VH-VL binders against q9nrl2r1430to1533. Designs and how they scored, part 11

Target 1, 104 residues: q9nrl2r1430to1533
Amino acid sequence: GGVHELSAFEQLVVELVRHDDSWPFLKLVSKIQVPDYYDIIKKPIALNIIREKVNKCEYKLASEFIDDIELMFSNCFEYNPRNTSEAKAGTRLQAFFHIQAQKL
Short names: E, the ipSAE of ESMFold2; O, the ipSAE of OpenDDE; V2, 0.75 times the mean of E and O plus 0.25 times the DockQ between their complexes.

## First folded at step 23 (VH-VL; framework fv_iluzanebart)

Design r1 (at its last look DockQ between E and O 0.04; V2 from the best seeds 0.00; counts 0 for: pae O 9.7 > 2, placed apart)
Fold by OpenDDE, look of step 23:
Structure r1 (fold): chain C 104 residues (1-104), chain A 122 residues (1-122), chain B 107 residues (1-107)
Amino acid sequence: as target 1 above (104 residues)
Amino acid sequence: EVQLVQSGAEVKKPGESLKISCKGSGYSFTDYWIGWVRQMPGKGLEWMGIIYPGDSDTRYSPSFQGQVTISADKSISTAYLQWSSLKASDTAMYFCARLDWYDSDSYYFDYWGQGTLVTVSS
Amino acid sequence: EIVMTQSPATLSVSPGERATLSCRASQSVSSNLAWFQQKPGQAPRLLIYGASTRATGIPARFSGSGSGTEFTLTISSLQPEDFAVYYCQQYDNWPLTFGQGTKVDIK
């Protein structure tokens, strides 16, 4: 049911946030820090945004929640070269997510 | 110009509480993580934790988790570090610093406060 | 956590001489390594980030090199204002960790 799914989403977001490799994803990218980011990434998203959507019950399907998480990683890999800290962290966090998402 | 200005030196006794401050200016305070670094007398630098003033999400070093509280008031561009009960071993210089990062593999403390000396003795 | 070890603890050099400072990581930190300078009674100042990129306003005599687990900060010709303590810091993994520092003093 919706309540159980919501709880599962909440728990997974908490686990993602607590992960050591979550730091690139905790907040939206700063325009000050990365001036050209939003010229490239048109659908910005971060864990704090996803958490907010979960709290507001905006996800009706697990697929919608998963799509947002995957978008978050896709944005990271689109903007950041493979050898960056962000991309490396994203790779590890995404792997973790894929394992945890099987529980949804 | 980016500046971090910290509150003045503190002289306390064991068991007392303390809250020191770090005020940022010259940049968007809510868009950068800000952290605290401890430097005990004659010793090196120790990362304590960071806070994102935009929504006050906070992360601590395992060594300092539960030992201190980091907070921020974005309305006055100020971050805080506080103790509920000081120990003599808390005697140290405490620096706040802005954490910056770029797409070019950067994630580092680029600007520092001048430091706040905290002395705890009976 | 990743342990950063600097050597030597103290480096005595004369003005005009080259200073070479080492920083070793207990595991690879890629190029996610920064160097800081700290003078007595002052806050640390960022010198190098990304292992080899000089921060804004840092003189060309400061250079950083290395990747993985071994890093070097070089001061090609030591100036009087360069006598200070230098720290390396990794930002590849949480928690962020510093080396114990190298003191560069006058011979």
Scores: ipSAE 0.006, ipTM 0.635, lowest interface PAE 9.7, mean pLDDT 91
Fold by ESMFold2, look of step 23:
Structure r1 (fold): chain C 104 residues (1-104), chain A 122 residues (1-122), chain B 107 residues (1-107)
Amino acid sequence: as target 1 above (104 residues)
Amino acid sequence: EVQLVQSGAEVKKPGESLKISCKGSGYSFTDYWIGWVRQMPGKGLEWMGIIYPGDSDTRYSPSFQGQVTISADKSISTAYLQWSSLKASDTAMYFCARLDWYDSDSYYFDYWGQGTLVTVSS
Amino acid sequence: EIVMTQSPATLSVSPGERATLSCRASQSVSSNLAWFQQKPGQAPRLLIYGASTRATGIPARFSGSGSGTEFTLTISSLQPEDFAVYYCQQYDNWPLTFGQGTKVDIK
């Protein structure tokens, strides 16, 4: 089941938010502080939005949930050079996600 | 049900400090911006600033930068607005409000507190 | 800073009649426009967001339209409880700004 998967998605997103390296991903990037971000990133997403989608049962398939999480990391690596604090945090959090996602 | 409950009315003298509060309930407090809006007597609404309690990211309207401090204590789901030294011109109604997203990173006020009347007079 | 200008300042309307309120932005705000109702002694209440989307629980007599720099709030059949001050607010860019308000009074 659908109910079991939604509970697993909730648990995973809570673990991601609690991780020390979640700080670049908690909310959408500010267009005022980073004016060109939305010229480069066409499908913005963040953990608060993903958590709200889980809470509202908007994910019908596990692949949809995983795609949003991976999109979040892909956006980070697309916008940020690999030597930045954001990209390094993204690498560590993605590794953590892959370990936790094995439980699905 | 989403609720924002503000602290009670205040009567103060110029030069005194003040910290008013806004307690959020019925939603994930750390996942939404909270903003403060001033309404001077007989006047319209003015945005003062916002805070994201999840990481304490705080943004001020240019008109209010350096004039007030916005903070939050996520352990008790409470946001604060504070003055180090009140002026008579600070007499106003102060509202807190939650921001929700519309698209991309655009945010709008969806739920409001009841308001806190602050009166500053000699 | 994006300046929001509302007109008229005061609108006198009989119950059951149509009220039309205007809001102009000094530059395009796309559809990032909200409308609020405020009654004396009360907090503002969200009516419309995204220029035209009614907030949950808002009666169908309230409708919003427009995009870019010109926006309209329409109350199709004014009820006694609708006499209030109405504010538009842009959220396209910081700082967030409000119009100065339109007071809807009993004629």
Scores: ipSAE 0.075, ipTM 0.749, lowest interface PAE 6.6, mean pLDDT 90
ESMFold2 (binder alone), look of step 23: mean pLDDT 92; pTM 0.935

Design r2 (at its last look DockQ between E and O 0.57; V2 from the best seeds 0.00; counts 0 for: pae E 6.9 > 2)
Fold by OpenDDE, look of step 23:
Structure r2 (fold): chain C 104 residues (1-104), chain A 122 residues (1-122), chain B 107 residues (1-107)
Amino acid sequence: as target 1 above (104 residues)
Amino acid sequence: EVQLVQSGAEVKKPGESLKISCKGSGYSFTDYWIGWVRQMPGKGLEWMGIIYPGDSDTRYSPSFQGQVTISADKSISTAYLQWSSLKASDTAMYFCARHDWYDTDSYYFDYWGQGTLVTVSS
Amino acid sequence: EIVMTQSPATLSVSPGERATLSCRASQSVSSNLAWFQQKPGQAPRLLIYGASTRATGIPARFSGSGSGTEFTLTISSLQPEDFAVYYCQQYDNWPLTFGQGTKVDIK
């Protein structure tokens, strides 16, 4: 059901935000501080945007929600080298997400 | 509907402390930057700083760094601007405003509070 | 900081006339430029962002153009409600900075 799925998405986003490794993903990367970011990343996304979409009921399928989360991680790994704090955080958060997403 | 509602006008004396507030509603408060803008009487707009309530990331204008403190209480969707010791020159209208984002992180303000008039005089 | 300079300080025009406002940046701000309108006793209102994109609900008579260091706000046909002060703002670099404003008043 749509209502139950929406609640599940909301809860999962809350859990992601609360995770210790969420800090690179809470908001969009600042183009002021990282001038080349948007030259590389063409589909930027963050947890705040995903939450907004959830709140607006823009996700009709769980797959759409999952795709956006995976895009968020993909962007992180595309821009950040593997040895960066951001990439390491992303790796851990993504693993957490994959476990939680099994509940969807 | 997105709304920012600021606290009421203040009349203070030099040396007094002050904390004014800006309450957001109609949106996820933690997911948008919120900033403060000063407008002295008959003058233009001055960016003071912004805060991201979700993680308390705070950025100040160099002109206001150390002169004011910007904070937020996400539990009540409220941002604050405070002075430890007011000066007469702090007399001004103070606006809070929400940062907008679409496809990139761009620092322009789409929604504004109604303003808080602060008058500091002996 | 990037200094934003607006001209003229005051622009007197008649209803129905075209108004052209200039905003110059001391260094390039790319297209990271916004325009705001402020009426007496009110908070500013976003008109344009990204130098040329109208905000939601903004009439088509408002248009923004330019990039780099030179920007223009055009009001194709001034309406009575358009008499106000207009500010440009760059968000290309810290600190964010506003122009000093252009007052559009009735001739």
Scores: ipSAE 0.737, ipTM 0.917, lowest interface PAE 0.7, mean pLDDT 95
Fold by ESMFold2, look of step 23:
Structure r2 (fold): chain C 104 residues (1-104), chain A 122 residues (1-122), chain B 107 residues (1-107)
Amino acid sequence: as target 1 above (104 residues)
Amino acid sequence: EVQLVQSGAEVKKPGESLKISCKGSGYSFTDYWIGWVRQMPGKGLEWMGIIYPGDSDTRYSPSFQGQVTISADKSISTAYLQWSSLKASDTAMYFCARHDWYDTDSYYFDYWGQGTLVTVSS
Amino acid sequence: EIVMTQSPATLSVSPGERATLSCRASQSVSSNLAWFQQKPGQAPRLLIYGASTRATGIPARFSGSGSGTEFTLTISSLQPEDFAVYYCQQYDNWPLTFGQGTKVDIK
């Protein structure tokens, strides 16, 4: 990737975190509050983990970064029915992500 | 490198208020839980609670629910532990510590502050 | 709440000898178990996480084992700097809980 690509990942993650609909995605779902979540979702991921992976330069390709972001949304839609606040937030944030990713 | 630097020792009387601090540096402060641990003189470690500074999600041990307030100011990368009315039984060493929650093999409390000694006596 | 019970409360060991510390959970915590060392006047230090993985910078003489409800910390050849109190801590379920500690003391 190079320096500009890594900086772009950081900028995009910051924009995702600042978005009003980021609230379901900031950190991993609590096993205590949602006991069955990890029975259903086998590859959990959240924005704080993605940002840490960017900070540690763990993404070698843009596709790896995009895959983690899309996994985050896919997990949301797999666990949450479409009419829930979580799924609606996911739909809006995913749309925002697609627009911002095209700009970079 | 990750550092947690706590505020200095406090000597207080029963009934007084107190707010002690824990400043994090060397990492993205809002992306990690910060916990508080009490150690009474000559005793073991007791988990008091934790906060996620990114959204202020705060969880307390049942023993400490309603007894203290845990808060954070993300603009200065600082977590707080506060009492509205101290008791002599609050005399203890108080540690802050960072949690690293990546997966099932992740450790907890990977970095600790140096501790803040609080002495409450009349 | 998951109760963590450590034994023995105090372990007297000569330098160069092996120390074996036990930690029992009141219900399964899988491998979500950490060990900490605390010397007088100091903050705790992470030794082991995931029941058996050494934290960065921890000497190989420290090893952890176990899963479920039974866990062991072993110090294979005690050094003078190893005389301290050791705590186990589960992180499988909230509230997070510590054992009461095992003091490793010079014999």
Scores: ipSAE 0.045, ipTM 0.729, lowest interface PAE 6.9, mean pLDDT 89
ESMFold2 (binder alone), look of step 23: mean pLDDT 91; pTM 0.921

## First folded at step 25 (VH-VL; framework fv_iluzanebart)

Design t1 (at its last look DockQ between E and O 0.19; V2 from the best seeds 0.00; counts 0 for: pae E 14.2 > 2, placed apart)
Fold by OpenDDE, look of step 25:
Order: sequence, then C-alpha cells, then structure tokens
Structure t1 (fold): chain C 104 residues (1-104), chain A 122 residues (1-122), chain B 107 residues (1-107)
Amino acid sequence: as target 1 above (104 residues)
Amino acid sequence: EVQLVQSGAEVKKPGESLKISCKGSGYIFTNYWIGWVRQMPGKGLEWMGIIYPGDSDTRYSPSFQGQVTISADKSISTAYLQWSSLKASDTAMYFCARLDWYFSDSYYFDYWGQGTLVTVSS
Amino acid sequence: EIVMTQSPATLSVSPGERATLSCRASQSVSSNLAWFQQKPGQAPRLLIYGASTRATGIPARFSGSGSGTEFTLTISSLQPEDFAVYYCQQYDKWPLTFGQGTKVDIK
C-alpha cells in the first residue's frame, strides 16, 4: 500500500524474523511434524501471523502487540522442555525482544 | 549442495540386529528434521518416522512404532535407523531424507539419501 | 490415514508428448501435496510441493495443479530423462502417506 516508513511494530517484527533464533517462530507449528501440538496449545501464533496483523493495523496499542509476542513465546515454553533447541532459541529471542520492545 | 550419504548395503539373517546410518553436512542437521522411508522390492514409498537431531525429538508412523528405533548424533551429523531383531519382511530399500522446516513455507522432504538396501534371508 | 490413489498405474507416452498424471486423496489435503520422481536404482527426487510450486532446479515442463482431493502432475513435453515412476504425497494429516505411484514409460 505505497511507500512509507516502517512503524515501530513493523521494524521490530523484521528484526525478530531476521534473528538467528527465529526459526521456531517464523510460521505455525506443523501438525505433521508435531502431531500433538494443537492438542496442547490452544492459542497458536507465529511471526507471520503477527506480521500480518501489523500490516493490517490491527494493533492499536503496544501492549496488544507485546501480548501476542509473549503468547508466542509462552506457547513455545509450554510445549517444549527447557533443554530443547526450540526452548533455547525462544529464550534467546525473547531476551532480544524484551530489549527491543523498550523502544516502543 | 545438500547431500545425505547413507551406509552400505546389508545382508543379514532373521533375528539379527542392524543399525544403518545417514550422514549429512552440518547445517542439514541443524534446525531440520530427518526422516526415514521404506521401499520394499517393487513397491512404493512408506513413511517411517522423523527425528530432530538438535534435541533428538523423535516421531514414528503408527505402522512402525515399536518396530524400529530412530536416533541421531548431531555431533557427527548422523541419523540412524535400527532393528533389534530383523525379519525377512524387513527386506527393503531404506531412504533417509531431510524434511524442510527451516527454509520453506512448506513441510516436505526436499533432499534424499541414496538409499541403503537391507536383505534379510535365511 | 489419508489414502492417496494415483492413476493410471502405467502411462505410455512418446517423447515430446504431453503426460498427465492424476492423484486423488480420500479426504481433503488442501494444497499440502508433493510430487516425486524416482528412477530405477535411485532415490526419489522432489518435483513439486504445495501442489503447484516447482522445487529448485526442476524444469518448467513440470507443473502441478489441484487442491483438496484432486491433483494433477503435467509434463508438457516428455523428455527421454522423464521416464520414471512418479509418486504423490500428502503432508496435511499425520501420518504422511504416498500414492502407489504411476510408471511413465516410452510408447
């Protein structure tokens, strides 16, 4: 929809996606790879969904945006044990997010 | 180039144990699932299971659950398929393949090993 | 499990002709459908994923179409190296399942 400067939310999503530890979060978990995922996680979310919501201007408050990002991490830690690659990646990415979110 | 290299052909007798391997480049085993597919002589492809070498998370097809063991050693970028006691009916070609999870919007086997022929006969 | 049925079992085609392969799912698999090519003594090679997206390095003469329960692999002009067995595979439901294959041989 035209050339414009990225909003703070758009910029943060771009930074999260580009992060090395974003791989568990880029898209919704595959029900094929993880057959029982959706039996456990009832509010699935991923960066592609959050990005779409940003593009559609569905976030009116920073808190709404932050809540979705935190939900994304919460889902990861709920399903994945602490010693998994997903959980470890999530831990690092969440720390990065918390730093960047201070700029919102 | 992405490559999966499997161990050589095996000739075994019923009751014997067997462990075959699938080795790839390091990045293949980082943030990817590795699967095994069986192809009996003159037959089609059968999905057996997958493993995530990063944390050894393993999922089996219902048809193969309890029949085989899938494992991995990420330090040497190798996945394994093993039997505790082979049957004649285990005679088949076994392929390992990478399931693209990291770099694609889809979840499919994009690269395959050359296959390991296992022959079990008395 | 979702049963994938391919037709015909064998398709005889002359070089340069169009080949059309069918794959039917027992229930909808959306667009989560892949096509593989396998030649004798070789591993399968990915041709199409997402029902219609060509894998890297796959010639433009290969195309996939369809959604839901009906899918088609088309080879617009069959080349000598295209004679092989072709499999469809769904990855919409667990467990992953393959069709029984279509053999494309020379007429």
Scores: ipSAE 0.006, ipTM 0.646, lowest interface PAE 10.4, mean pLDDT 90
Fold by ESMFold2, look of step 25:
Structure t1 (fold): chain C 104 residues (1-104), chain A 122 residues (1-122), chain B 107 residues (1-107)
Amino acid sequence: as target 1 above (104 residues)
Amino acid sequence: EVQLVQSGAEVKKPGESLKISCKGSGYIFTNYWIGWVRQMPGKGLEWMGIIYPGDSDTRYSPSFQGQVTISADKSISTAYLQWSSLKASDTAMYFCARLDWYFSDSYYFDYWGQGTLVTVSS
Amino acid sequence: EIVMTQSPATLSVSPGERATLSCRASQSVSSNLAWFQQKPGQAPRLLIYGASTRATGIPARFSGSGSGTEFTLTISSLQPEDFAVYYCQQYDKWPLTFGQGTKVDIK
């Protein structure tokens, strides 16, 4: 809830964005270029949207912020086969996130 | 530091094809849009289009839709601008530029290539 | 599309004096406005984004203001290296559009 939690959320999102494996997660998948994505993924989310929600103070609890980050990874693993570069990047970034999230 | 290095000047005849390149370094290439901007001799800047190399999302200015092809090869951090049949009116300086997007989806050009002069002699 | 109109086309200013460049949008672009400097034979250089935020490494004499449809770039004390062409660019709506440029010359 408070201003200091929002600052911690912002710091964590910045660290995720700067991570080498962030590339599949920076923006929502293009519906024009990947038309079936939104038929399969019903709750799309990406780092730019999460960062905007932090900036607008839309997260009331740390659990809500963590749930959006975990949803982002879950979507990646649901849409992408495990041997793809997207899924492998997701695995490495999620591991990094779990380490950093313990600081919240 | 962030650098965009473009291919060298080209002298072509009308009807010939051409593909020019823009290689990005000093940043994660797949994390940023790359755009192309035309500057005709003695004139201002015109946005041609952009590509997101991460997923190949490509958007063209209506004035250039169907006139050029924008593409990228993320394995070598390179974006391309391509004509199938050049016209004399394509004579211009062509810049590639990176868009700073992770600051609330801003689409302004923060780093520019050195430009590629294309001369199409009739 | 949103038409960006710059004025004046050419601005003659003595070194050490203030230069004021105008950029008008045909529709509101809120604060999604950038300014660029271009010297002959060179690529454009980002000066200002978000209407008023200086890009990293840009001298304090450059300042931007405005919102909506009216924007101003001010150079508070012109230096010899500031004589160039200046462009505004809106990034509020597709397609992205540039103004036609203002050339800043020695008076």
Scores: ipSAE 0.000, ipTM 0.579, lowest interface PAE 14.2, mean pLDDT 88
ESMFold2 (binder alone), look of step 25: mean pLDDT 93; pTM 0.942

Design t2 (at its last look DockQ between E and O 0.04; V2 from the best seeds 0.00; counts 0 for: pae E 10.2 > 2, placed apart)
Fold by ESMFold2, look of step 25:
Structure t2 (fold): chain C 104 residues (1-104), chain A 122 residues (1-122), chain B 107 residues (1-107)
Amino acid sequence: as target 1 above (104 residues)
Amino acid sequence: EVQLVQSGAEVKKPGESLKISCKGSGYIFTNYWIGWVRQMPGKGLEWMGIIYPGDSDTRYSPSFQGQVTISADKSISTAYLQWSSLKASDTAMYFCARLDWYRSDSYYFDYWGQGTLVTVSS
Amino acid sequence: EIVMTQSPATLSVSPGERATLSCRASQSVSSNLAWFQQKPGQAPRLLIYGASTRATGIPARFSGSGSGTEFTLTISSLQPEDFAVYYCQQYDKWPLTFGQGTKVDIK
């Protein structure tokens, strides 16, 4: 993408990182702390990785960027039961993301 | 440019407390694990533990668990290593170092601070 | 924990010659192995990660190989600035562990 598209991706990622409900998504889930996570989740992704991909201009289309963010939420809901703090945070952050993504 | 700048050398007596610091710059501090490594005089490197400042997830080596406290203040991009009661055997060089975040199991140290010499003597 | 054993403890090599450093893990670490260089009074410097990938800014004379339990760091033509202590580190399993170091000295 163009300079404005990359800036918009960066701004959106910054808003997600700053959101109170970002805590489950800042970094990849620890294999040591959660040993079965990677048996269940085969395409792990987190905000720090997405932000680095934006900074390195690795997203060619807005859809690729959106797909990574939606994958992040999908992984959360696949691994975590809906009554967990992680899943509740994911629901709220995803709703926030959908509002912000209308600006893309 | 990524930099980790540590607090200055310390000369302490046994039983005193100490908190040393490591300030990160040139990168998004909350996006990377930061760890502490001890090097005793004339000896090799020993991993002490790591912290992810973004959510304060903290992991200790079994050898150091309960011996030190690792913490971070993300508002000033600073990690800390703390002793409640120093021993003469704590005399060593202490490094902070940053871990890569490109892969789920990337726990190797890519950038290092300059080191903080801690001397504990009667 | 995974014990990392380096050999030799000291390696005497002339400038311009090849140095070969060994690192053995007590159990498989796959390719989750890094190499560091440390000069007196300085912090360690990352050389190699993933067993064989050079870190940014590391000269091509440094190369790593191996997987599983046996790993090698090779310096193909030693320069004066390469005389240092070299450490391997595994990051496959908790806790993270370093080898005890190999000192590369001028012969």
Scores: ipSAE 0.007, ipTM 0.620, lowest interface PAE 10.2, mean pLDDT 88
Fold by OpenDDE, look of step 25:
Structure t2 (fold): chain C 104 residues (1-104), chain A 122 residues (1-122), chain B 107 residues (1-107)
Amino acid sequence: as target 1 above (104 residues)
Amino acid sequence: EVQLVQSGAEVKKPGESLKISCKGSGYIFTNYWIGWVRQMPGKGLEWMGIIYPGDSDTRYSPSFQGQVTISADKSISTAYLQWSSLKASDTAMYFCARLDWYRSDSYYFDYWGQGTLVTVSS
Amino acid sequence: EIVMTQSPATLSVSPGERATLSCRASQSVSSNLAWFQQKPGQAPRLLIYGASTRATGIPARFSGSGSGTEFTLTISSLQPEDFAVYYCQQYDKWPLTFGQGTKVDIK
């Protein structure tokens, strides 16, 4: 992607971070807090990591950026039961993301 | 509703072995850690250890490492706490509890069994 | 291990009054702090987690605050069913540790 596309990624990440439902996704899950998380989730990712990748211009295509965001949500839904606050927050944030991603 | 049901009160002598149980719903034991907490008479709460019945991964408090054995049978949604040789000082109420670790930065016990009283005396 | 110290040991309060319980950690536990209530002959019940979040079904009169090493559990207006022992518990570092408890009894 070009400069404009990268800027769009940056803006979208900012909007995701600012969202009220971003709290489960801001940083990687703590192994101390969730002992078996990394036994289950093999491709961990979070908004801070995605932000770094954006800053480093590691996304060449919008699809790559979208894939990482979707991976983030996928991990959440894989690990967290449907009735958890994390899963509920993820559902809302993902819906928001899907709307915003249409602008990419 | 989440429920943990523990085995009945035990009266034992020093030197005897003992295994107490904690049974919950299948969902509880499929996806959650189960912990044991000791409460000696008139005293506070002491974390003993936790087990993930799904794969029997077990973590002990340093104070209880080697003193007790925590195990589980996920096929019957049951966790166990056992002693090979009881001491009088093991007299206490023992609680099992579910660790709610499906919440971000959460490592707390959200549901508890009713407790099992263990009395060890000569 | 992180030592959790609660104060006072016993707090005598009249029904309808405000109760303030303190919990201090020997080192920072961030917001990884839970509060439990235990009545005689019963198992502990989770009240607060994340230092300030009420567990499901917990009345609004219970509130938690603090971060780092100083935490407070507040009961805005003590009800008859609130007389019990209260424990704080940190889950920031292994091993998990509890405070020694504060007994709230009727004045």
Scores: ipSAE 0.011, ipTM 0.651, lowest interface PAE 9.5, mean pLDDT 90
ESMFold2 (binder alone), look of step 25: mean pLDDT 93; pTM 0.943

